# Designs tried in a protein design chat: miniprotein binders against q56419. Part 64

Target 1, 326 residues: q56419
Amino acid sequence: MEGRTLEEVQEEVFKRHGVLVPKKELEDLAKALEEAGLLLTEKVEARLKEEEEKLKRERPMRLAGLSYPEGEREARAFLEAFRASYPGEGEEARVLLMPHLEPSRVPEVYGAALAALEKTPPPERIYLVGVAHRPLKEKAAALPVPFQTPFGPALPDLPALQALDALLPFELFNTPLAFREEHSLELPLFFLKGRFPEARVLPLLVARRSPELGEALKVVLRDFPGLLVLAVDLSHVGPRFGDTPLTRTLAEEARRRDLGFLERLAEGEPEAALAFLGANPTRIDGVEVVASLLPLLRERKGKVLAHRLDLEAPTLSAVGAGTLVL
Short names: E, the ipSAE of ESMFold2; O, the ipSAE of OpenDDE; V2, 0.75 times the mean of E and O plus 0.25 times the DockQ between their complexes.

## First folded at step 7 (miniprotein)

Design h19 (at its last look DockQ between E and O 0.96; V2 from the best seeds 0.00; counts 0 for: pae E 2.1 > 1.5, pTM E .493 < .8, unsure alone 66.996 < 70)
Fold by ESMFold2, look of step 8:
Structure h19 (fold): chain B 326 residues (1-326), chain A 83 residues (1-83)
Amino acid sequence: as target 1 above (326 residues)
Amino acid sequence: GSTEEYIKKVAELAKEAAKEGDLDTLKEIVEEVAERLKREGDPELILRLVKEVARAAEEAGASPETVQKIAIEAYDRIREEVG
C-alpha cells in the first residue's frame, strides 16, 4: 500500500501472523484508505480556499502575542523600547534595508531602523519588499488588501499597486496564500506602521530575482514617490541551514560576508555586492531582493547603521541582520 | 458604455497588430488612444489600456522583456498626455 503490492502485504501478514487475508479484503482496505486520504485532501483544499478568499479582503495578524504585543498601548511601548535599544542617530532614508528576523533577537538592529525613520520625512507610501518563504506562482507577488497591525490597518496603495501590476509581464496579484503566514512583511510592518501611521503600503514578496520588478518599480516610484524598504535578513549559517557545526571561523566569515555585502550596497554598487558573495556560501537572505531591485539601488550611497550575527545557542546556528540607509 | 466599447475595440486592433509582430503599429495605436482618452482623465482607464496592449503583445508571443517595454512605453506616453 505504501508502495508495496497487495500480494507483498498479503505474504507479510501470512508470514507474521499465520493467517492468509484474501486479496479482496486487502483491496477493500486499500480502497477505504485511499478514500479517507482523498476526503482529507478535499477538506484541506476547502480550508485553503476559504483562507484564500479571506486574504482577498484583508491580511490578519499572525504574530501578535508571539513576536509583538496585540494591544495598541503595549505595542507603542514595545516600539519605543526597541528605539531605546539603539542609542545612535539615524539618517534620512530613500531606501531602508532592515531585517525580518524575530525582533527580540536583534533589538538594536530594529532600533537603528527606527532611528532612520525618525530622520525620514513621513512618506505617502511604503514599498515593503520581503522574501517569499512559500512558493509563488510568479517571481514576485503582492497582496492589495489591508494588513492588520496593533496600530490599526495598514492600508494598501491601490493606485500604485495597480500601476505596478500593469507594468509587469505577469499578474502581480498571483498567490494570496503565500501571504498568510509571511513574517518578512508582518514583522517589519509593525515598526513601519507604528512610526508612519498615515502611510499606505505596497506589500511585495520576491521568490526569485526579477529584473522586471525593478524596472517596473523604477517607473512606479517616479510617479508614486515613497519609502522603499528591503525587508531581508543576511547570513544563515550552522546546522539548521545545512552546515557542519558552527565554529568561530564560520561565524567570522558570516560577519565578513554580511558587512562586505552591506558596505558595497552603501557605496551604491549593488552588482559588486552580489559579486562579492559569489555562490553565496553563507546564504545571505537578501540576494534575490537586491538582484531584483538593481535599478533602484545603483549609485545610491548611504550608511550601515547596525549589524548583528545572532547566535542560536541550542541549534549552534546563526542569522545575520543589518540596517542600511541609502 | 461607449468608453468601454472603445477600449474593447482598441484592444482588438492591438491584438491583431501584436499577432503579426507589428510593434510600430502598436505604438501608433497607443498614441492615438492616449490623445482620445485625454478628455476622460480616468487613471483606471489608463492602466486598463496599458494592460490590454501588454496582453496583446504577450498573445503575439513577445518575450516578457518585450511585453514590459511595450507596457512601460504605453504608460509613459499616456502619462505625458494626461498628466
Scores: ipSAE 0.455, ipTM 0.727, lowest interface PAE 2.1, mean pLDDT 87
Fold by OpenDDE base, look of step 8:
Structure h19 (fold): chain B 326 residues (1-326), chain A 83 residues (1-83)
Amino acid sequence: as target 1 above (326 residues)
Amino acid sequence: GSTEEYIKKVAELAKEAAKEGDLDTLKEIVEEVAERLKREGDPELILRLVKEVARAAEEAGASPETVQKIAIEAYDRIREEVG
């Protein structure tokens, strides 16, 4: 009915079905659909408002029992299994790049992150920078509330968050609903909280490159030292992302882009890493995060610990994941 | 009451200085604020004042880059003076 007159609908029904529906019945139906639509909209709006009010207090787990265990004992066993999946040793991290992909898809990449965290002294706070998969009002956002985990709540560092807000030319505490189901924070946070139970967290999302965020964080990190974590995935290729089904050639290109990006970051050349991607034809997820954090990534040498391009067989698509320590 | 009045006054002064493009006056305001904060010892007031200075710069039509530079400078100066 959208965009058509009742007369046009009546004619179409007559042409298709040989039935002349009375105009009054069409009017009643249109009204009923409109009323139902309005009621649905009001109900959705009321629910969203309630969820927003809840997010003023805490961010509940959304992926517990799905992506990771809800129970603490089972969650600890999960961490140990993921660590065991990576046969190498880690290095001390000042900056950790790790995935936010479904953990079961890339266990050894998360295992490499855990290996790095084993060599990292417990930080007072963790700057957890994820990717906004939903629109934000601003280029970046934070949610200054406890995030629930199987290991207890990850508590926000309010003083550091307030300092960051004061140094940004936009309101940092925007779009709370974007955090509700954002897995780019929840999944990494499981591993981080499990390893560093006493660390406070700054949960940050980046929607668009914000040089301002990097400059502000550079100042904040001076007075509020902590571990910087970039929770980002790498290439996204195949039909889910607008490409042909995964081929050897497409997979090789995705790996080349992923590794070339990570290697340049490991050399302390984040601008070169971005330039290497150009138009980002394999859709590396972390580009906007890296572009925002350039001041914090420059001249830091590190090591690529793991990389995987994981096939999603039902869609013949693949996603790249990596672990980098700086 | 006295703190809120002071913040308002600082914001007004910062707004005037920003309108004139007078970065020196902005620096003087920050120094005066820092000295006062050193005496009163409220770290929360530091961030509020930085935010007010930044807001004043924005209201004066400064670019986001300029606003951030002003905020960072204000923050650094105040933190240096207060400890």
Scores: ipSAE 0.284, ipTM 0.675, lowest interface PAE 1.2, mean pLDDT 87
Fold by ESMFold2-Fast, scan of step 7:
Structure h19 (fold): chain B 326 residues (1-326), chain A 83 residues (1-83)
Amino acid sequence: as target 1 above (326 residues)
Amino acid sequence: GSTEEYIKKVAELAKEAAKEGDLDTLKEIVEEVAERLKREGDPELILRLVKEVARAAEEAGASPETVQKIAIEAYDRIREEVG
């Protein structure tokens, strides 16, 4: 390597492609390439460029056979089983908050989301807002390609995406590689496509608070009406998240913080929901999404249909999940 | 076509106005273009214009909030005029 540190290579790749390559994977590759007298940057960049080019055409399934079935019939039965796990009736949604964690961990919560979709008229398009689990070049991003599902491809709403892009102070289609492996979009999309097979989708990721996104979406939704979906998880507690081991008391506190947050959103008071978390701190990954979408959430009353704090026993950690209709 | 060439010419005028820090002139240019596009109604060409005007403001050093405000105002004006 010609005077390049591992950190400089990671930074260059991230700056150019907006993806943070895992350090161990990068180190193993650097060692192999260095021993062969090759530059790590050249090889890593070539592979990322090839993958980025593929993402210009379509976004393939990554979790098929793992989190949901690959076949359409098996996928349909899987979806019906989740609906059956929730004993309640849904409510019509104009805005739906649902989780993006592994569905098998919180089947009743996904079932509640399905119940809400059952009561909702089929939308022409779905604004699917997830949480970026990889760095973005900007505060938010979208990928304007078909997303593959067992129910067929979820087609992008290109006119609405182009309108959104034009109304943002940054390039919306700025980090294609961040969408390569993104469960906060893929898992909710599985359920949404299963219920609304004809709906087009705007797949959106939020990395950091972007009031600009909310302002632009308010304008776009007026001209391109559709279902707004916030695909967010709630409390993240325990050692897996850099916290102390979960106790019954801490779990109860996390449940109360999740529900307090959701109930304030249900009253049409998203700023009060954010302020509540400021008084009662917890690691809710939906905070940045809610803070970005304030103009779309104010004065919309609704109902919390389900909530669960799911325990990850081996790590004494837990993740909260909920379904909220507005 | 003539519309495509017109949008590019307007983008250059917007870029020059933005470099001089004249955001009021950018608004006037957008309003004039909206009137001319009233008969075309091509949303993709309209959005390209909005994006170019916003980019010009950004290159002139306008804050992200100001860039977005200009873009939204341009879009709303074009929507109003085109119908």
Scores: ipSAE 0.466, ipTM 0.765, lowest interface PAE 2.2, mean pLDDT 85
ESMFold2 (binder alone), look of step 8: mean pLDDT 67; pTM 0.526

Design h2
Fold by ESMFold2-Fast, scan of step 7:
Structure h2 (fold): chain B 326 residues (1-326), chain A 108 residues (1-108)
Amino acid sequence: as target 1 above (326 residues)
Amino acid sequence: GDLIERLEELAEEVIRYLKEHGEEELARFIEEQIKDIIEALKSGDTESAIHILTELAETVARVLHRLGAPEELVLKVVKLIARVAEALGMSPEQVQEIAIRFYDAIRR
């Protein structure tokens, strides 16, 4: 709030979120943010700087031994088990939409992604676009370092990342710490590196709609062709996500909403997909990514290979996951 | 320390409100998430705490909105979120973004 009026903050909240926040609440929020600034400790700052320095060299595995095996041999057996979970054939992908939730929850959906990768010629580079689960300083960010995997390091495509950075109105490499704990990149990367061990990667996170990112990526992809991967989850419903407990009816509505979204993307109509969600509201992580990448998704027809609504019985909640090839 | 004690006190107030309004499953979920945040704070795992807090904030906001929670309680929750985020080393801009997302969620 420093350097901003309450009226400007109110206008920005309305413009970004469509919410008109009462002035008294904004005043109290500004006070709380100012007071919070006084609580930052030198020790916390030192730890963050140390972690940030480590990320300048490489991004280590965080989920090895938890979401996937640490050893290469065990990791390959694990990957093959996921492929075996999907009984269908894949389709060649120029654009792949795949999930980033815990793979063991939706093995057939990751299996469908693996089937698509089997039919896809090895790309020189992969544009891996995930969802920021931690705040970014800008609308999007990238980390230009090797990402460790059980199959060896996924090397960054530095020329392509630099070309992208040059076209953006903000610093692309703006929030290294956001990448330390980011499953929307790490989990898809495990499968992508296992299938395409020689491909370089552009690891990208989207926090907010960035039409400028989509326009810049369209230019970069012409000079640096590669596979575009959207690592996004679909419907988030139930108490875990601030909704009512999941009923059979609400689960069916979520499935219909997910499939309606994916099918419109498969028709090459990403604006129609976003409009469909606007008419049938739900929280979908993919919204901000799809909205940012419109120029890359228009007029590109494809096929939905798999969809599942993963039911979290203890919380009566669910997360949708799908595999789409374009 | 003092911050963890205040987090526990406010968490207990929010959980009590949710249980009183029939949101027992959400109350249990929040209890587990707050326990994880506190453990992360005590161990210095700042990133895990930020991740959990960011996801939890929107969930709490949506439910408080649905239940028509008192404005005073809503304000206490946003103040605590801001303080925790700052203590975890988030920038003022990042703290503002979480608070904006919280208010966006609570109004929709």
Scores: ipSAE 0.000, ipTM 0.227, lowest interface PAE 14.7, mean pLDDT 78

Design h20
Fold by ESMFold2-Fast, scan of step 7:
Structure h20 (fold): chain B 326 residues (1-326), chain A 103 residues (1-103)
Amino acid sequence: as target 1 above (326 residues)
Amino acid sequence: MTPEELVKKAIEILKQAAETGDPELAKEAFKILSEAVKQDPSPEVKKLVAEAAIDIGMRFNDPELILRLVKEVARAAEEAGASPETVQKIAIEAYDRIREEVG
């Protein structure tokens, strides 16, 4: 359907497959297909179907060689270097909040998470809750396949995932393609698998506030106990995020907002943490995750181990990252 | 077959499954129970199916079978027009009841 705009093709694919294909990817494909006279929508759909079929078997590494080393030995040294970047000791975690920001930007924050994992008894399973950076058909999703890592595949906890699916009013395994490129799961998983190589994983994405996810997880965690990990970044400030250029004052305000949020979570007051952000402007991508998991966070006290606002000087922007143990 | 006849057939297959120790017969019984709810999502049929499903789950203690039973009960409620919140409540109640009786 050569008469269609790229925006119309993008919208059609989103409606049929629940995936927003970047315009540049469509532009590149259109160039490749111009001489052949092929329908762009058909070709995009064929590629998405192929990718979806592959994701039914396993989730491959996307960031190996970029954000972390591909080889197991090099990956182990990398992980130990991150631990060494945090001078403190960890605390045992039943719930761990950690970032999904590029690790090299905040090594001491990931180091603090590793320190907490060192003090935590090895869990049978990890509930890894990330943020969907692509639209989902439902409020949340999971992918019940092995996730490849340099430390071997992180195997899905199929019984726990099936129990979770049964207790939700929507299909949990609803958008496999959303997991094709999802750093909010891949980056924390690298560290978690390195520390707990035998743990099975429930890879979960939250796109929108889902209180029903929190209610279901409360039941599932009772019968399938494990480590709950919230893989979320904190404040996003500056022009890169549609905001004014970063100043000393705005950076100090972002740090205050991040710490106020984390400290209220550490007091077992997640509603107060959300209310604090509502009174103080923020672009914390973990808000929907925290709002979804309220039943699991109430009255659970803990400690903020690390916080950093990472400055991206070329764009006058910054992203906050923190490690919280509950 | 009527929904009541389907439930009766499922119970007969469950008896055979218990005598032979064949989990495939239990799964067959489960399929028949799911069909009964789909044909008649009335509270009466749902109660009969839930009771039969618990009996099947208890005899085999098969986690996969138990979860399939919970999903079918929830699906029947959704097809009967229950809200998402009601569907989840029914699923959690069914799951808790099965887990309580299995032990």
Scores: ipSAE 0.216, ipTM 0.626, lowest interface PAE 4.6, mean pLDDT 82

Design h21 (at its last look DockQ between E and O 0.92; V2 from the best seeds 0.00; counts 0 for: pae E 2.8 > 1.5, pTM E .656 < .8, other shape alone 2.76 > 2.5, unsure alone 66.093 < 70)
Fold by ESMFold2, look of step 8:
Structure h21 (fold): chain B 326 residues (1-326), chain A 107 residues (1-107)
Amino acid sequence: as target 1 above (326 residues)
Amino acid sequence: DERREEVRRILEELHRTAEEAIRRGEPERALEAIKRAIELALETGDFEMLERALHLAVEVARRLGDPELILRLVKEVARAAEEAGASPETVQKIAIEAYDRIREEVG
């Protein structure tokens, strides 16, 4: 009843079908629809509360059988296939930037990350910083629970997480539901846990730039050393993201911005990398994470190992992904 | 000066309360005393009073010796600063200072 009164609906039904539906029957239908909407809302809210309580104990796999194999044997073969997709050698990383795009779309970019991990001494813990795709109550959040993987649970580093929470001027653990379907953590974690099965994890999400997070992490990393991973994608261009269909010119601009951003990060100049993007016209996904972590990126030089701007033919759009070691 | 003298007296009583709480094995009372001391010092805007309150926090942390309780103490210092109206930047600076000072003394 699309902004129509019940009388208007009644008249239209009569004109079309020759039947006059009593006003009371239309009123009863409207009441039933309103009640059904309330009941659906209550059921959704109850389900979300149940999921939130479960997430306070563990974070189960959501993408097994979809983005990566569920079984451990198959998962190890999957890792080896991705490593083989990148024929080059890696370099040791103290900081690793890697994507969270669907792995099959950018196999050599994930392969480059694996190559870097081969050269990296096993860390005691991994600071895994992804991008929140659902709202957070604060600028950033963490979920201090085991994350399930085909290689076993990725255990949280509770002492480091508690120290981080204590050093932030906001509550770090108050948005568990944001982690329920967050692929920016789950997809990179598969690769990280497969290579470093004994490392504990700090699963972190950034929604909005937080200088406070960078300052707190500088202190926590000093006392709890580990591998810092920026799990971010790069340019997002095309109609799926609000642009006209992807043209060669737009794709070339996206690639130029992706590489220019990565190269400036590789020179230890994260502020210059952000300034290079200006208003971020190609919507590089990693900007809020980099802007949060400036103290950890300054003067740290490294190398871009891989990049792909992956084309989505059905949507005439593209997403950039890269691998950077610092 | 008279208000500052009253604050000093209250801070000294909070110090005695915290010391007694530790002696009795009542860490929650000690943490409450530290929170109150930081709140009061910040409300006066007197950095000498804040320094005295932070010294109490370090001494309590040293005598507690429990890493979990030490982090709770850092959080209570930060909460006290927030409740006293400090900006988020200032709250974080105070929390980091408390954390560093405690880690240096307790390990």
Scores: ipSAE 0.413, ipTM 0.745, lowest interface PAE 2.8, mean pLDDT 87
Fold by OpenDDE base, look of step 8:
Structure h21 (fold): chain B 326 residues (1-326), chain A 107 residues (1-107)
Amino acid sequence: as target 1 above (326 residues)
Amino acid sequence: DERREEVRRILEELHRTAEEAIRRGEPERALEAIKRAIELALETGDFEMLERALHLAVEVARRLGDPELILRLVKEVARAAEEAGASPETVQKIAIEAYDRIREEVG
């Protein structure tokens, strides 16, 4: 009963259905719905607590069999097919920007990431920085547990995570439930683990720009060297995101912003990349991540390997994805 | 001035306690004294005493072979800075400086 009185509901039911429901029955129904709602809330809370306790041990796959194959053999074939979708050669990456969009939407962009990973010496660890699509208690968070993949668990680098936590002015190990269904880590991690099975991982989420994270990571990366991965999407335009249906003009603007952002990052000018976006009217997903990692992106020259603005036809919306190596 | 001298006496006593605990092979006691010395040094702005406390912490870490002690000490330094009313940016700078110093000395 979102703001309606029982009398208003009674009148609406009468108007729609020609039935006068007795006020007592509506009261009983309202009470039953309230009790059911409370019971649902308690059950949900209990389940969330149980899930949180499970997340102290491991992060299970959520998108296996949906976004990528669950079986290792099929998963390897999936990687090969994605790599094949990108006809180019990669570059060695010290920093990799790659998408976290549904892989089937932008296969060549993931293929470009795989091509870069082929030219990259196996890192000891991967700093995987995703976007928090759920609220975090802090600006950023980490989950210091194994992440399940078809290629086996991606093991956390606990020493490096502990060092990072010690250098942050907030608790890094916050909001474990935000990781439960976060695809911005799971999808990139599939590709990363498939290519670098022995690499440890630091699964990080950014909800809000944290300059502190970049400063801390700069120190940690010195002592715990590894591959930095920015798992970010680019523009989000169209009705799903509050715009009109995709037009040529809107698509051109999204592409302009995506490419202008990536090119400035490739030039080693992350501040210029952020400034170029301004208020970010096309909603580039990776802005808060890039803003957090400025110290690590400055002066690094690189190359844009791939870009796509992918149309979601049912919603006439589009999402940008790119692969950048630095 | 009198309060500063009293605090300095307490710091010197904590340093002596830590050094003696280190000599006796009592690293936990040394660590506790060092923590207190760090806290008090930060509260009072006595950087000389802070540096001495950090040096003792490094010596404890070396003797224990415990690299986690570095992080524990960094957290304590950061906490002490926060309790002293430092901004988050300042707290982080202090934490980084402490980390670098301790790590550089431990190897």
Scores: ipSAE 0.424, ipTM 0.734, lowest interface PAE 0.8, mean pLDDT 87
Fold by ESMFold2-Fast, scan of step 7:
Structure h21 (fold): chain B 326 residues (1-326), chain A 107 residues (1-107)
Amino acid sequence: as target 1 above (326 residues)
Amino acid sequence: DERREEVRRILEELHRTAEEAIRRGEPERALEAIKRAIELALETGDFEMLERALHLAVEVARRLGDPELILRLVKEVARAAEEAGASPETVQKIAIEAYDRIREEVG
């Protein structure tokens, strides 16, 4: 096969989509796709290798001009508009749960996060934990390079990242390409960097629950204190996510499910929050993050500052978003 | 048994090698000896020798005083446990124990 085996193609499909396709069906499909010129080519592989090498030096902005302004002045005004959208009082955060969906869809939720950051003393570092939207070689990963923002580069906390790497049973810096396009880090980072321009960051992605990540982070946070940020979205409902079209009843159920989850986290009961979701079936992509960070969330009480279910009318779908301080 | 006695003799020799390397200011040689001692102690279930190897790791960290070398030492300890066939959970527990002991005695 033109430099790629069928087994390599099967592995690539599994890594990207989390689906193991029967070999015979994959063989038939691979032949059809290869004849149509749709299989991964050596040129695509060369480009991916080049991109991976570039990511060893820095992580450029991908959503500038799309989800937020690329100019610093315009970015600052954009940030302030989000803060203004939340009329409530913020609260100091040691742990902040905030969304990572398109900010313009839930401005009051991002505004609540900004209100909390306003009440929080500037941390030396931010542990920013997002959700991997692409497969990782391990259950979790980090990228130890500057992340570009309109407010300047967010510098990595290399000593803290190295300590974390030393305490994990796998290589932390294992999948640079997963960070090339990752909105669960880029969008929260825009807001965090705007508020805490001097804080260093630990950009972390969770693909599958990793209790070992939580155990290592508990040790590292003791020696390298900082703000822990869980950048997670809540309920995903409707056809866009492989579900039935949204109805008023399903939307109400999603809102109750999101709030029940967040309220249990606010009581310092993350196991109860996870059990609540198990009893009330849902598609919350933050489950793997919360399950990984249990040691950091137990017995830490806080408050839900905001929650919204964003309706995407064209697809009759919705995504839940919330701000929680612990 | 003869095999355990032979293994303990090798562990004692590795321990002596590490102490000598520390005295001579040869941290790389000390780290290699500590790694081998941990690996062999775990493979043979010799908890007393594992404890002694961790103590040597603390002594090396104390002498070096370099945060990067301390983290490298923790990584070498973890790698030794992995090479000895320890589960990922056990590897992490040993790495955390080494890190905590070094932090307490070095600061």
Scores: ipSAE 0.449, ipTM 0.738, lowest interface PAE 3.1, mean pLDDT 85
ESMFold2 (binder alone), look of step 8: mean pLDDT 66; pTM 0.572

